# Ledger of designs, part 5: VH-VL binders against Cytochrome b561, DM13 and DOMON domain-containing protein At5g54830

Target 1, 109 residues: Cytochrome b561, DM13 and DOMON domain-containing protein At5g54830, of Arabidopsis thaliana (Mouse-ear cress) (q9ffu6r31to139)
Amino acid sequence: SSLIGHESEFKMLQHQLRGVFTVVDDCSFRVSRFDMLSGSEVHWWGAMSSDFDNMTNDGFVISDQKLNQTFKNSSFIVRLLGNVTWDKLGVVSVWDLPTASDFGHVLLS

## First folded at step 22 (VH-VL; from V3 with heavy chain S33T)

Design W3
Fold by OpenDDE, last read:
Structure W3 (fold): chain C 109 residues (1-109), chain A 121 residues (1-121), chain B 110 residues (1-110)
Amino acid sequence: as target 1 above (109 residues)
Amino acid sequence: QVQLQQSGPRLVRPSQTLSLTCAISGDSVSRNTAVWNWIRQSPSRGLEWLGYTYYRSKWYNDYAVSVKSRITVNPDTSRNQFTLQLNSVTPEDTALYYCARGTRHWAFDYWGQGTLVTVSS
Amino acid sequence: QSALTQPASVSGSPGQSITISCTGTSSDVGNYNYVSWYQQHPDKAPKVLLYYVSNQPSGVSSRFSGSKSGNTASLTISGLQAEDQADYHCSSYTSSSTLVFGGGTKLTVL
């Protein structure tokens, strides 16, 4: 993917979400300096755009990793689900499912 | 304006099923930012959250441990309402039952009028 | 999950400030900011006063404020008025994807 090596900071929206996003390979990305206050059921979320309608109606879980805890300056690798590819993603978000809340995201376009 | 209107029997015999309905106006039961809850209140137990249902591409439910084995909260999109079913009731289930809308911060901003349900022989 | 712990009753005179505590665990109040406070007058449904620890819905008096430290959330009512006499309840989201209420506090305005 042409996104390999792409690096950007998460845009903070809620829950003091901070961090750096880095595309590692075709099926994984790294997050570093990751901060987040606990949400409800928090997932790595993908969509083509960051607008609310697209996020809620056309967004989807992109990883099996759940983010149901508080994070403080954490770093880790996130592996995409097998059916998820970078061409399907314009936005990667830290998304709270039951509250339909974008805690923060990166734009890949 | 959002309004919740409750209905159902006020007297239930022990071992029977308690059934209540909460009709929604001014909002949708399938709204992607709403959570629909049942809560009861009694002098002995205070306010007690029982369970909720909400729609986020599919329906989700969770229940309080105290009633989990006996409770079902079901949405009805055709009538824009949701229901409570509590099986095998005992006198301990006697309470004032409320339906309530939950917000995106897990606060209850709209409540039904309440339904006093008495479990008695 | 067990109910959050609130004092059974508190009292104050008009104009005073009072605080009601709501103590939970690391699985609810201590883990989330999804703490809400409700005011309930006799024969009325609870009314939300605060959400997310300290946020006020529209129409709620600024006399009501909230805070949280550790496993304990607090509701403070300043400039106590006669109409504040009511029951007050806290609630919190839990790590089990459930909600839990406190035992409730009866506030008497002397």
Scores: ipSAE 0.649, ipTM 0.894, lowest interface PAE 0.7, mean pLDDT 95
Fold by OpenDDE, last read:
Formats: sequence, C-alpha cells, structure tokens
Structure W3 (fold): chain C 109 residues (1-109), chain A 121 residues (1-121), chain B 110 residues (1-110)
Amino acid sequence: as target 1 above (109 residues)
Amino acid sequence: QVQLQQSGPRLVRPSQTLSLTCAISGDSVSRNTAVWNWIRQSPSRGLEWLGYTYYRSKWYNDYAVSVKSRITVNPDTSRNQFTLQLNSVTPEDTALYYCARGTRHWAFDYWGQGTLVTVSS
Amino acid sequence: QSALTQPASVSGSPGQSITISCTGTSSDVGNYNYVSWYQQHPDKAPKVLLYYVSNQPSGVSSRFSGSKSGNTASLTISGLQAEDQADYHCSSYTSSSTLVFGGGTKLTVL
C-alpha cells in the first residue's frame, strides 16, 4: 500500500519534540503543530529502523532543511532530497548529529 | 526562458569516447528543482534515458544499467553546463542524443536541439 | 532495466477518444506517481503532455488526460484531431533512482 496520506504523531524522546507527520506525496511530507527545543546540528533523518545502531550507522539526511532553531507550534512542508523515496525509509527522525540523539520520530512501517 | 544548446562531434570511431556538452540558459545547473539528463533515441531502441546529474545540497548522479559502466554525466557550474561522456562506443551507440531538463516530478520539460552521433570506422 | 510496455500503434477517427497504456512493474509505475507522457512529431523533440500521472503543464490541451492503476498508466486523448498524429512516450521514475521510457506508441488519425 502507498504511504501517501499516512499520518502519525511524532514519538517524543528529547527536547520536547511534538508534532504531526503527514505524507503529502512521493517527495514531501507535512509537519504540523511542531514543537522542538533547539539542538546542535539537527536534521531530518531517515533509516530503516529506529534502533540506535541502525539510526547511527545506516541513517542519512533526507532533507535540505536544517532544524537548528526552536520551533513552537510550527507548520510547514518538507521536501525530500531527490534520491530519497519512501520505500527506503522505515523511520523519519529529528536527529541531532553531534550527539547522535533522536529527538523524536515517526515509524512508517 | 530556459534553453538548452548542445555541442560536440557527430562522428565517433568505435572504441573511442563520445563527448557532448549541453549549455544551459535561463536556468542554473545547480538549481535545486532541476535535474539534468541525457537521453538518446534510435529506431531500434526508441527513447532511452542514459543518466542525470543534479544538485540537492550535494551532487547526485545515476545512470541506466545499459551504459552504467561506460557513462559519465558531469556538471560544470562555472560554465553553467553539463556534459556526457560515453566510453568504448560501438555502432549500437549510434543515435540522436538529447539533453533535457527534468522537473521535481521527473518530467522532461525542456530539450536540447538533439545531436545525431554516428559511430563508424 | 527494461522499457515500459506500450502498444506499438493505435488508431482512431477524428472526434473519437483513444487510450494508450504504459505498463511497468512494482519498482516503477506501480511504486511511484512519477509517470509522464510525451508527444513527439517527426523531426521534433518530445513534448511533455502530462506529469505526475495526470497533471497538465501550461499550454497543453485539456483533451489529454492521464490515470494510473496498479502497474499501468494510461493516456487518454479525447476529441481526436489530425494534429494528434504523432508518437507518444511514457516515462517513470524507478526504485533504483533511475528513469525509464516506454517503447513508444504511434498514433494514426484516420
């Protein structure tokens, strides 16, 4: 089945991360009611599973958008990098690179 | 207005390298909403996508399996163009070659004028 | 990487509606909506008619419409006109981060 239209809430882990994730089309997703306290170098992160080993060793940046600020009840569209497709993603995470920290994520499978 | 202008030799000997250039006007080779492609057409194979290059915080390249081992598509930001190199050509590589701009939805909206390249001894 | 499957030729009379199919696999047409259609007249470069299955670029006649079901995309031309006589090609993005064309369809207007 297609992930288009898939909607879920972020699982909060750190930095008071909250929000709703919605797959818009093959190359973008919407984030709404998004809260996050600023980190060091925070990115939209993708991996096949949410376990620490997979996230750290096999994860990758999935968007050009950097999340290096505090967000409060924000809503926006995120466009995936050109070579990133949903079939390659099992989890989308708000990931702080320097600390290898998952602030929160959604599971796509 | 976007315009693609192709240049390069139209005759290549077998085992040599086919080289073409596509000059871009009205757009940037590093624009994050564009993909720069090479496509060829022949009566026997129809339209055949060969490969692309595009910039999304970094450069990405991918190639058709049929030519992957022989092909290179390179951007040139200084000249706002991109090139095709196809090594070890054979008569089977004889075709009309197009450069084309791909959109965010992987559709080709602008095409070069085409270059007929003949591989012959 | 095999080409998408199109009928070699189709024909219709002026005013009729015709449909051209484009069949791929679960790794391309069946996996993405990145399906496009092109019209090509002799000695001309292809012209995009539809992108993302059914979207029309500006300047393209509303007589051209598209749909997709499973691994098959379809181009429908309504109110067939003489100038519609041309070759039609489909393309799709693939799970290998590549693009693939169909074999092309020659449309004859009788």
Scores: ipSAE 0.306, ipTM 0.837, lowest interface PAE 1.6, mean pLDDT 94
Fold by OpenDDE, fold request of step 25:
Structure W3 (fold): chain C 109 residues (1-109), chain A 121 residues (1-121), chain B 110 residues (1-110)
Amino acid sequence: as target 1 above (109 residues)
Amino acid sequence: QVQLQQSGPRLVRPSQTLSLTCAISGDSVSRNTAVWNWIRQSPSRGLEWLGYTYYRSKWYNDYAVSVKSRITVNPDTSRNQFTLQLNSVTPEDTALYYCARGTRHWAFDYWGQGTLVTVSS
Amino acid sequence: QSALTQPASVSGSPGQSITISCTGTSSDVGNYNYVSWYQQHPDKAPKVLLYYVSNQPSGVSSRFSGSKSGNTASLTISGLQAEDQADYHCSSYTSSSTLVFGGGTKLTVL
């Protein structure tokens, strides 16, 4: 993928979400200096665009990792779910599913 | 333990529709780490991927350009199977057809027994 | 999409090492590591040998290895054995969310 090695900071929207996003390979990314206040049911979320309609109607979970805790300056690797490829992702978001809330995201376009 | 069992007619007339079914055992058609594919093989074209269906919060389908206008791959969750429909067949569609499970790395790890479909008048 | 390019045939003697190439484009082999290799004996379905360029499924001999550089993936078979005589196919995911196979390579063990 042309995105391999891509690095960007999360755009903070809610819950003091901070961190650096780095594409590691075709099926994983790294987050570093990751901060987040706990939500309800928080997931790594993917969509083609960051608009609300697209995020809610066409977005999907992109990792088995649940983010149901508070994070403080954390660093870890996130593995994408099977058959999730970067070409299907314009946005990677920290998404609270019950409230349909975007805590923060990176744009991959 | 995963098994794919194919069924369907082995003879189809030109301009008719080729229809095949792949019954899944030991796995679910809606499993979010599987991709359900149709592939055909002929001496002239070798292995040719035709299309797939898979579920990731919603159903996705994609098809090979060569058959995109004529092909439909549909899941059947009630029967835990998926089907192939290829419309307006010609003798060029004569081939050994396989259904296959794709993995999370887009590799095919389980295959059906194959169905030789002959297009002839 | 167009098929990946493989040599039509390769041959080797027992104990030798042979390499089969699989050349694609920047939209498939060059863009993803989702390259797989399959072994197919007569009247049998293909069997996956390698996935994600160089990973071996359980039960696959360590004699099979894979690599990739640019738009070309390679399958290497070391310590060639008579049972290795078969057809070998590569496949790749594409940027169009599709899969594509190579033309296949017939391996003859002399």
Scores: ipSAE 0.276, ipTM 0.827, lowest interface PAE 1.7, mean pLDDT 94
Fold by OpenDDE, fold request of step 25:
Structure W3 (fold): chain C 109 residues (1-109), chain A 121 residues (1-121), chain B 110 residues (1-110)
Amino acid sequence: as target 1 above (109 residues)
Amino acid sequence: QVQLQQSGPRLVRPSQTLSLTCAISGDSVSRNTAVWNWIRQSPSRGLEWLGYTYYRSKWYNDYAVSVKSRITVNPDTSRNQFTLQLNSVTPEDTALYYCARGTRHWAFDYWGQGTLVTVSS
Amino acid sequence: QSALTQPASVSGSPGQSITISCTGTSSDVGNYNYVSWYQQHPDKAPKVLLYYVSNQPSGVSSRFSGSKSGNTASLTISGLQAEDQADYHCSSYTSSSTLVFGGGTKLTVL
């Protein structure tokens, strides 16, 4: 993928979400300096665009890792689900599922 | 604008199933920012959240531990309503039952009119 | 999934300020800001006063405020009025993806 090595900061929207996103390979990315206040059911979320309608209606979980805790300056690797590829993603978001809330996201280009 | 209208039997015999319906107007049961809840109230137990259903690309349900084994909350998109089924009721299930809409912050902003359900032989 | 702990009753005179506590655990109030407060008059459904600890819906008097520290959320009613006499309930989201209510507090305006 042409996205390999891509690095960007999360756009903060809610819950003091901060961090750096780095595409590691075709099926994983790294987050560093990751901060987040706990939500409800928080997931790594993927969508083609960051608009609310797209995020809620066409978004999907991209990792089996749940983010159901508070994070403080955390760093870890996130592995994409087997059926998830970078070409299907325009946005990677920290998404609270039941509240349909984007805590923060990165735009992939 | 949003209105919840409850319906269903007010008297249920022990061991039978309590069934209630909450008809939604001014909103959609499939609204991606809503959570549809059942709550009951009694003098002995106060307000008690029972369960909810909501749609986020698929349907999700969760229930209170106290009724989890007996409860089902089902959406009905065709009628824009959701239902409560509580099996094997006992007099302990006698209560005023509410349906309520939950917000994105897990607050209940719209409530049905309430249905007093009495479990008695 | 035990109820959140509220005082059974609280009283105050008109014009006074009272506080109602709502104590949970690290799995609910202590873990989330999804704490709400409701006012309930006799024979009425509960009405949301505060959501997300301290946010007021439109139409709710500014006399109602909320805070949270640790496992305890608090509702403060300033400038008590006769109409404030009601039951007050707190609720919280839980780590089990459920909701839980407090036991309720009866507020009497003397």
Scores: ipSAE 0.070, ipTM 0.769, lowest interface PAE 3.1, mean pLDDT 93
Fold by ESMFold2, look of step 23:
Structure W3 (fold): chain C 109 residues (1-109), chain A 121 residues (1-121), chain B 110 residues (1-110)
Amino acid sequence: as target 1 above (109 residues)
Amino acid sequence: QVQLQQSGPRLVRPSQTLSLTCAISGDSVSRNTAVWNWIRQSPSRGLEWLGYTYYRSKWYNDYAVSVKSRITVNPDTSRNQFTLQLNSVTPEDTALYYCARGTRHWAFDYWGQGTLVTVSS
Amino acid sequence: QSALTQPASVSGSPGQSITISCTGTSSDVGNYNYVSWYQQHPDKAPKVLLYYVSNQPSGVSSRFSGSKSGNTASLTISGLQAEDQADYHCSSYTSSSTLVFGGGTKLTVL
């Protein structure tokens, strides 16, 4: 995938979300220096664009790795679900279900 | 305009199940940005959040620790309503019960009219 | 016994400003901005006045304003009017219990 090596910082929107996103291979990315205050039902979320309607109506879970905790200066690898590929993603977001809210995201260009 | 209309009994005996209904007009119980809550109010405890249900591709619930073992909140999409069921009530469950719509900022922007439920023999 | 501490009562004269405090901890008011304020007249359901610390819903008077410093949120009512006599409640998101309320404050307009 032409996205391998792509690196960007999360756009902070809520819950003090910070961190660096790096695509490491076709099925995983790394987050580093990751900070987040806990939410209620928080997922790694994918969509084609960051528009609220697209994120809410057409977004989907991209990893089973848990985000229902507080993170402080954490670094780890996130594995994409088996049916998720980089060509299906314009946005990777940290998304809270009950508030239908984007805590922060990266755009994949 | 969104309106929440409550119904249910006002007198319940100890050990029975308290059951209340909240009918929604002007919105959908399955709207994918809404959260549907029950809150009660008593002189001894003030306002107390009890639990919610919401729809995001499937139904989700969460409940306050104080009632978690006894409470169920269920949606009914065909009637556009949601219910509170609180099992094994005691006189400490005597309170004014409200349903309320939750917003994306954890605020309650629409409330039912309230139902005063007395638990007494 | 509430998770958030409010004064039990406050009073003011017509035309004055008053402030009602809502004190929590770093696990709620301190670290999150999900603070809301509700007005409740006798025998009526609560009505949201402010959310997200300071935002006003449509139709709420600009006389109601909100702020936060540290673990304490504040509701300020300017230009007190007789109809402001009511109970006032604060609420906050918390990581441990989802949502908590203050004990309520009775405002008397003298």
Scores: ipSAE 0.701, ipTM 0.902, lowest interface PAE 1.2, mean pLDDT 93

Design W3
Fold by OpenDDE, look of step 22:
Structure W3 (fold): chain C 109 residues (1-109), chain A 121 residues (1-121), chain B 110 residues (1-110)
Amino acid sequence: as target 1 above (109 residues)
Amino acid sequence: QVQLQQSGPRLVRPSQTLSLTCAISGDSVSRNTAVWNWIRQSPSRGLEWLGYTYYRSKWYNDYAVSVKSRITVNPDTSRNQFTLQLNSVTPEDTALYYCARGTRHWAFDYWGQGTLVTVSS
Amino acid sequence: QSALTQPASVSGSPGQSITISCTGTSSDVGNYNYVSWYQQHPDKAPKVLLYYVSNQPSGVSSRFSGSKSGNTASLTISGLQAEDQADYHCSSYTSSSTLVFGGGTKLTVL
């Protein structure tokens, strides 16, 4: 993927979310300096665009990792689900699933 | 106008499976803003949340620890309903069972009429 | 998870204000604002009074208000009326992606 090596900061929207997003390979990304106040049921979320309608109606979980805790300056690698590829993602979001809330995201396009 | 209509047997023998159905009208079991719950009530235990199912690009389920090993909450999109299965019941499972719709704020805004289920030999 | 702690019963005279507490833990009431309150009359299903600590659904009297501090949420009923005699239940979302109810409180209007 042409995104390999891509690095960007999360746009903070809620829950004091901060961090750096880095595409590691075709199926994983790194999160560093990750801060987040605990939410409800928080997931790594993907969509083609960051608008609410698209995020809600066309978004999907992109990792098995749940983010149901508070993070403080955390660093880890996130592995994409097997059926998720970078070409399907314009946005990677920290998404509270029950409330349909975007805590923060990175734009890939 | 959302309505929940419950159905199922009111008497279950010990060790058998308690099965209830909640039919939804005025909403969709697959609505991405809804959560579909089972709750029971008894004099000894009060209101007790049992579990839910909801759809957010895929189906999610979570259950109360007290019944987790015995419970299954399943959606039925074809009939726009969801079901409760509680295995290996005992008299302690005797209760008034409700299905309820949960909102995005985890509040239950619509309830079924309730089904009194008695576990007795 | 264990039930949230509510007083078993409270009472008040018409016109008075009463408060019902709902105490949880840092994993539920203390961690989220997803606290709801329900009124239940005999032989009726519970009715939501408040959601998200203090928000009132349409059709609910303004006499019902809610607050939260630490691990304790509170329901306040002002201008107590005879019709308020009922059971009241609190609920909260938990860090385990589950819901939990309180033990319930019986309100008697004297």
Scores: ipSAE 0.016, ipTM 0.681, lowest interface PAE 7.2, mean pLDDT 92
Fold by ESMFold2, last read:
Structure W3 (fold): chain C 109 residues (1-109), chain A 121 residues (1-121), chain B 110 residues (1-110)
Amino acid sequence: as target 1 above (109 residues)
Amino acid sequence: QVQLQQSGPRLVRPSQTLSLTCAISGDSVSRNTAVWNWIRQSPSRGLEWLGYTYYRSKWYNDYAVSVKSRITVNPDTSRNQFTLQLNSVTPEDTALYYCARGTRHWAFDYWGQGTLVTVSS
Amino acid sequence: QSALTQPASVSGSPGQSITISCTGTSSDVGNYNYVSWYQQHPDKAPKVLLYYVSNQPSGVSSRFSGSKSGNTASLTISGLQAEDQADYHCSSYTSSSTLVFGGGTKLTVL
């Protein structure tokens, strides 16, 4: 995908979320220097745009890795679910289900 | 406007199951931004959060550690309600029980009228 | 014993300002901004006064304000009125993904 090597910082919105997002290949990305205070049911979340209505109504889980802990200066690789491809994503977010809340995100468009 | 109306028995005997219902008007139990909670209040413990249910493509629950082994919170979408079921009650479960809607900032913005449940013989 | 510590009672005269404290730990009040305050009159359900430390819901008087420093959140009531006589409760989200309340504070308007 033309996004391989794309790098950006997470826009912090809440839960002290920080980090660097890097597309590694067609099915994975890296997160570096990742900080986050724990939430309740936190997922890697994809959508076409970052507005609340799109995120809540048309967003979807993009990885089976749960984020149910506090992270401090962590680095790791996240694998996309098999039916998720970079062309379906304008936004990658760290999303908490019960609060319907965006802890922070990167824009791919 | 949103209203929460509680129902259920006020006297429950020890070892039995306490069961309460919260009927919702002006909102939907399955709305994809809502969270539905049970909270109780007693002189000895004050306000105590018990647990919640919510819908995000499927139903989720979470419960306070103090009651986790005995509690169930179930939605009823057809009646736009959710229920509290607390098993194996003792007199320590005597309290004023509330249902409440949770906000995106973990506040409780609408509360039921309260149901005083006494656990005694 | 409640997870959050509040004074058992406070009192004030009409027109005064009073402050009610809510002390937790770094695992709740300290690191999270999910602190809320509730007013409860006798035989009534609690009513949210503030959320997210200092935000006021629609229809709540601007006389109620909130702040946080370290592990302690504070509710301030300015221009105390007779109708403010009630119980006041704080709550916080915790790092264990639970919600906890303070023990409550009975406010007496003299």
Scores: ipSAE 0.739, ipTM 0.915, lowest interface PAE 1.2, mean pLDDT 93
Fold by ESMFold2, last read:
Parts: C-alpha cells; structure tokens; sequence
Structure W3 (fold): chain C 109 residues (1-109), chain A 121 residues (1-121), chain B 110 residues (1-110)
C-alpha cells in the first residue's frame, strides 16, 4: 500500500492517549511512546472518517488486540485482522465500546 | 420523555433467584450509544452499581466484582426491556433496586422508580 | 464501606453556599473525569446534577457547580434553598472498569 511508512501522532481526545502511529506493511502498524489510561472495552477501530455518526454506525474493529489496560511509554506492533486492508481506512482510532467514545485517532489518506 | 418502568416480585426466599424487569419508553434498549444498568441501594452499602448490558453489533455485559458470579443482565429487544437475574440470594441482597440509563460519561441520567426487594423467610 | 468518601452530613442556612466533598484515589477520582453527582429526595430515585466533574445537564439549576482537585471532587450549592434538603451521592469510574459511589451526604437546610 502507498501508506507504508506513513507516520503521525495520535490526536489526543480522552484517557491521556498519546503515541506515534507508523504503517509498517500491508497488514500491520507500529505504535510507539504509547500512553493511555485504561477503559472498559477498548479496541483498535477503523472508519472512513472521524465524525461521530461514521465512527459509531460504520466503524469496525481492525485488530484482535484489546486495549484493556493502562499503557505508559509502550511500543508494539499491531496486526490488522485478515479482512482489513489499508484502503478501507480513513481513520485508525482507539475506541471504547460502551461509551461509544474516541480516545484518540490518526487520519490516513 | 425517556421513562424506565420496573416490575418484579418484592419478596424472594433465600437461595432463590431475584428477577426484575425494566421496560423502556422513549428510547431503545438496542440503541448503539446506550448502556443499561442495574444499581441497588441499602442502608449498609449505600448505592452499589451491579452491572450493565449494551448493544454494539452484538450484546455485551459487565458486572461488579461483588456479584459477578451470580448476576446476569439480559436484554429483550422485542419488548424493549432488560432484566436482572441475581442467583442464590441471601438476606444481604435485600435492597431497593433501580434500573438506570448510562451516559457516554458514565453518569446515570434516567432511573426507574425503584423496587424494594426483601430476601427473607 | 464505600469506595468514595463523603461527609455523612452537612448543613447550611438559606442563601449560603455549601460544599460537599467526594474523596477517592488516583485510580478513580484522581485520574478520571467520570465523576457525577446525584440528588435524592426521600422516597425518590436519584437525579443527576453534574457529570464529567462539572458539566450540568439541561434543566438543572446553575446553583449546582462542580470541581476537582487531586483525588477530591466537590459539589457546591450556592444560594441554598429549602428544597435542596436531600441526600447527595457522588460516583466515579475506576481503573478496574467499574463504577463506584460515595456513601452519601445528608444536607440539612437550617
């Protein structure tokens, strides 16, 4: 994908979410210097745009790794689910299901 | 506008199952931004959050540690309601039980009228 | 005992301001802004007064305000009125993904 090597910082919205997002290859991204206070049912979330209606109605889980703990200055690789490709994503968010809330996100193009 | 109407037995024997229903008007139990809670109140414990259910493409639950082994909260989409089942009750479960709607900031903005449940004899 | 500590009672005269505290830990009130306050009159269900520390729902009097410092949240009632006589409860989200309440505070309007 033309997104390989894309790097951006998460927009912080809630739960002190910080970090750097890097597309590694067609099926994975790296997160570095990741900070987050724990939430309830927190997922890596994909959508076409970051507006509330699109995120809640048309967003979807993009990785099977749950984010149900506190993170401090953490770095790790996240693998996309097998049916997820970069062309389906305008946004990668850290999303909490019960509150329908965006803790923070990156925008892709 | 939004109303939560509770129903269920007010007397339950020890070791039996406490079962309460919360009917929703002016909202949907399956609305994809809503969370549906049970909370109880007693002189010895004050207000105590018990658990919730919510729909996000599928149904999810979470429960307080104190009751997690005995509690189930179930939705009923066809009747637009949700239920509390609390198994193996003891007199310590005697309380005023409330259903409540949870907000996106973990507040409870609409409450049922309350059901005083006595566990005895 | 309650996870959050509130004074058992407070009192004030009409027209005064009073403050009710709600003390937790860094694992709840300290690190999260999911603090709410509820008013409960006798034989009634609780009614939300404030959420997210200081946000006021529609239809709630502006006499109710909230703040937080460290591990302690505060509800302030200005211009105290007779109808403010009630029980007041705080709640918070916790790092264990649970919700907890304070023990409640009985407000007496003198």
Amino acid sequence: as target 1 above (109 residues)
Amino acid sequence: QVQLQQSGPRLVRPSQTLSLTCAISGDSVSRNTAVWNWIRQSPSRGLEWLGYTYYRSKWYNDYAVSVKSRITVNPDTSRNQFTLQLNSVTPEDTALYYCARGTRHWAFDYWGQGTLVTVSS
Amino acid sequence: QSALTQPASVSGSPGQSITISCTGTSSDVGNYNYVSWYQQHPDKAPKVLLYYVSNQPSGVSSRFSGSKSGNTASLTISGLQAEDQADYHCSSYTSSSTLVFGGGTKLTVL
Scores: ipSAE 0.737, ipTM 0.915, lowest interface PAE 1.2, mean pLDDT 93
Fold by OpenDDE, look of step 23:
Formats: sequence, C-alpha cells, structure tokens
Structure W3 (fold): chain C 109 residues (1-109), chain A 121 residues (1-121), chain B 110 residues (1-110)
Amino acid sequence: as target 1 above (109 residues)
Amino acid sequence: QVQLQQSGPRLVRPSQTLSLTCAISGDSVSRNTAVWNWIRQSPSRGLEWLGYTYYRSKWYNDYAVSVKSRITVNPDTSRNQFTLQLNSVTPEDTALYYCARGTRHWAFDYWGQGTLVTVSS
Amino acid sequence: QSALTQPASVSGSPGQSITISCTGTSSDVGNYNYVSWYQQHPDKAPKVLLYYVSNQPSGVSSRFSGSKSGNTASLTISGLQAEDQADYHCSSYTSSSTLVFGGGTKLTVL
C-alpha cells in the first residue's frame, strides 16, 4: 500500500483524544502518545469519509481491539481485521459506538 | 418534536408478565444517536434504570442486574416503538414505569408520561 | 447494582447556593464523564438539568452548574428560588454498559 509509512496526528474532537497515527504495514498501524478519556464502547472505526452520515451509516469496526479504558501517553500496534484493507479506508476514527461519537480521527485520503 | 406515549396494563398479578409499550413520534427507534430506555420509580427504591435497546448497525441490549433474568426490551421498527417485558413479577415490581430517550451522552432528554403498574393478587 | 449515594435532603433560603453530591465508584462516576442531573417536581417526569457533568441543555437556567472530582459529582444551584424546590437525581453510565441512578435528594426552599 502507498500508505505504508504514512504518519499523521489525530484530529481531536472529543474526550481529549491525542496521538500520532502511523501505518506500519498492509494490516496494521501504530498509535503513539495516545491519550483518551473513557467512552462507552470505543472502537477503531473506518469509513470512506469523515462526515457524520458516512461515519454512522457506512462505517465499520476495523479492529477487534476495544478501547474501553482511559489512555495516557500510550503506544501500541493495532492490527486490522482480516477483511479490512487500506484501500477501503478514507478515515480511521476512534469511535464510540453507543453514542455515535467521533472522538478523533485521521484522514487517509 | 419528540414524544413518547406509553401504554399497557396497570394491574398485574404475581408470577405474571408485565408488558408495556412506548410509542415514539418525532424520532426513530433506529436512530443512531438515540438509546431507548425503561426506568421505574418507587418510594422505596427511587429511580431505577431497568434496561435499554439501541441500533448501531445492529441491535444492542443491556439490563440492570436486578432484573436481568426477567427482563426483555424489544424494538419494533415497523411500529416505531419499543416494549418492556418483565416476567415473574412480584409486589416489589410495583412502580411507576417510564420509557425515556437517551442521548449520546447517556442523558435522558425525553420521557413518557409514566405508567403506574401495580402487582397485586 | 447499588444506587449512587445522594444526601436524602438539603435545604436553603432564597438567594443562597446549595450543593448536592452524588458519590459513585471507580466503575461509574469515577470512570466516566457521563454524569447527568435531573429535576423532578411532584407528579412530573424527571427533567434533565445537566449532562456530561456540567453541560446545560437549552432552556435550563445558568443557576445550575455541575462538577466532578474522583468518584463524586456535584450539582450546585445558585440564587436559590422557590421553584427550585423539587427532587434531584443523578445518574451515571457504568463500566458494565449499564446506567445507574442516585437515591435522590429532596430540596426544600425555606
């Protein structure tokens, strides 16, 4: 993928989300200096566009990792689900499912 | 304008099932920013959250531990409503029952008119 | 699941400020900012006053404010008025994906 090595900072929207997003390989990305206040049921979320309608109606979970805790200056690798590829993602979001809330995201396109 | 209209029996005998319906207007039971809740109130127990249902690409449900084994909250998309079913009731289930819409911050911004349900033989 | 802890009653004179506490645990109030406050007059459904600890819905007086520290959330009513006499309830989301209410507080305006 042409996104390999891509690095960007999360756009903070809610819950004091901060961090750096780095595409590691075809099926994983790294987050560093990751801060986040606890949400309800928080997931790594993917969509083609960051607009609310697209995020809500056409978005999907991209990792089996749940973010159901407070993070403070954390760093870790996130592996994409087997059926998720970078070409299908225009945005990666920290998404709280029950509240339909984008805590923050990175744009990939 | 969002409105919740409750309906159902006000008297239930012990061991029977308590059933209530909450009809939604001005919103959708499948709203991706809403959570649909049942809450009851009694002098002895105050306000007590019972459970909810909400849709986020699929339906989710969670219930209070106190009633989890006996409770079912079901959406009805065809009628734009959701229901409460509480099995094997006892006099302790006597209360004023409310349906309520939860927001994306888990706050209840719209409430039904309330239904006093009495469990008595 | 046990209710959040509120004082059974509080009282104040017109013009005064009063505070109602809502104490939970590290699994609810201490873990989330999803704390709400409700005002309930007799024979009425509860009305949301604050959400997300300190946010006011439209139409709610600025006399109502909220804060949180540790496992305790607080509702402050400034410039107390006779119409503020009511029951007040707090609620919180929990780590078990559930919601919990406080025991309620009866506010009397003297």
Scores: ipSAE 0.022, ipTM 0.741, lowest interface PAE 4.6, mean pLDDT 92
Fold by ESMFold2, fold request of step 25:
Structure W3 (fold): chain C 109 residues (1-109), chain A 121 residues (1-121), chain B 110 residues (1-110)
Amino acid sequence: as target 1 above (109 residues)
Amino acid sequence: QVQLQQSGPRLVRPSQTLSLTCAISGDSVSRNTAVWNWIRQSPSRGLEWLGYTYYRSKWYNDYAVSVKSRITVNPDTSRNQFTLQLNSVTPEDTALYYCARGTRHWAFDYWGQGTLVTVSS
Amino acid sequence: QSALTQPASVSGSPGQSITISCTGTSSDVGNYNYVSWYQQHPDKAPKVLLYYVSNQPSGVSSRFSGSKSGNTASLTISGLQAEDQADYHCSSYTSSSTLVFGGGTKLTVL
């Protein structure tokens, strides 16, 4: 994918989310200097745009790696689910599912 | 204003199923920012959260460990309500039962009027 | 018994301030800011006073304030009034994707 090497900072919205997002290859990205206060059921979430209706109604889980803890200055690799490809993503969000909340996101367009 | 109206029996015999209904006015059971809960209150255990249902592209549930093997919480979108079913009740299930709406911060901002259910022979 | 520990009762005189504690563990109060407080008058359903530790819903008196340190959340009621006589409950989200309540605190206004 032409996105390999893409680097962006998370836009912080809630839960003190911070970090740097880097596309590593066709099936993974790296998160570095990641900070987040705990949410309830927090997922790596994908959608075509960052507006509320798209995120809530048409967004989807992009990784099985859960974010159900506090993170401080953490770095790690996130692996995409097998049917998720970069061309399906306009945004990657840290999303709390039961509260329908965007903690922060990166734009990929 | 949001209103939660409870209905159901007030006396249930041991081993039977307790079934309660919470009807919603001024909101939707399928609203994708709400969580719908059952909570009970007794002198020995105080307030006890039992379980929830919510809709986020599909329906989700979770339940308190103490009742997880016996409980179901079901939405009914056509009647704009949700139900509690607690199987195989014992006298220890005697309590005042509430339904409540959960917020995006896991607070309960609207409560039903409460239904005192007695489990006895 | 309850997952969160509150004092069974507290008392205060009109005009005084009182604080009610709610102690949990690192799996609930210590890990999450999803901590709420409820006031319950006799024969009535609970009413939310605070959520997310310290946030106040509209229509709730500013005399109610909240804080959290470690595994303990606190509700402070300033300027006690006779109508504050009630039961007070805390709640928290847990790492098991469930919710828990404290045992409740009976506040007596002397």
Scores: ipSAE 0.344, ipTM 0.827, lowest interface PAE 3.5, mean pLDDT 92

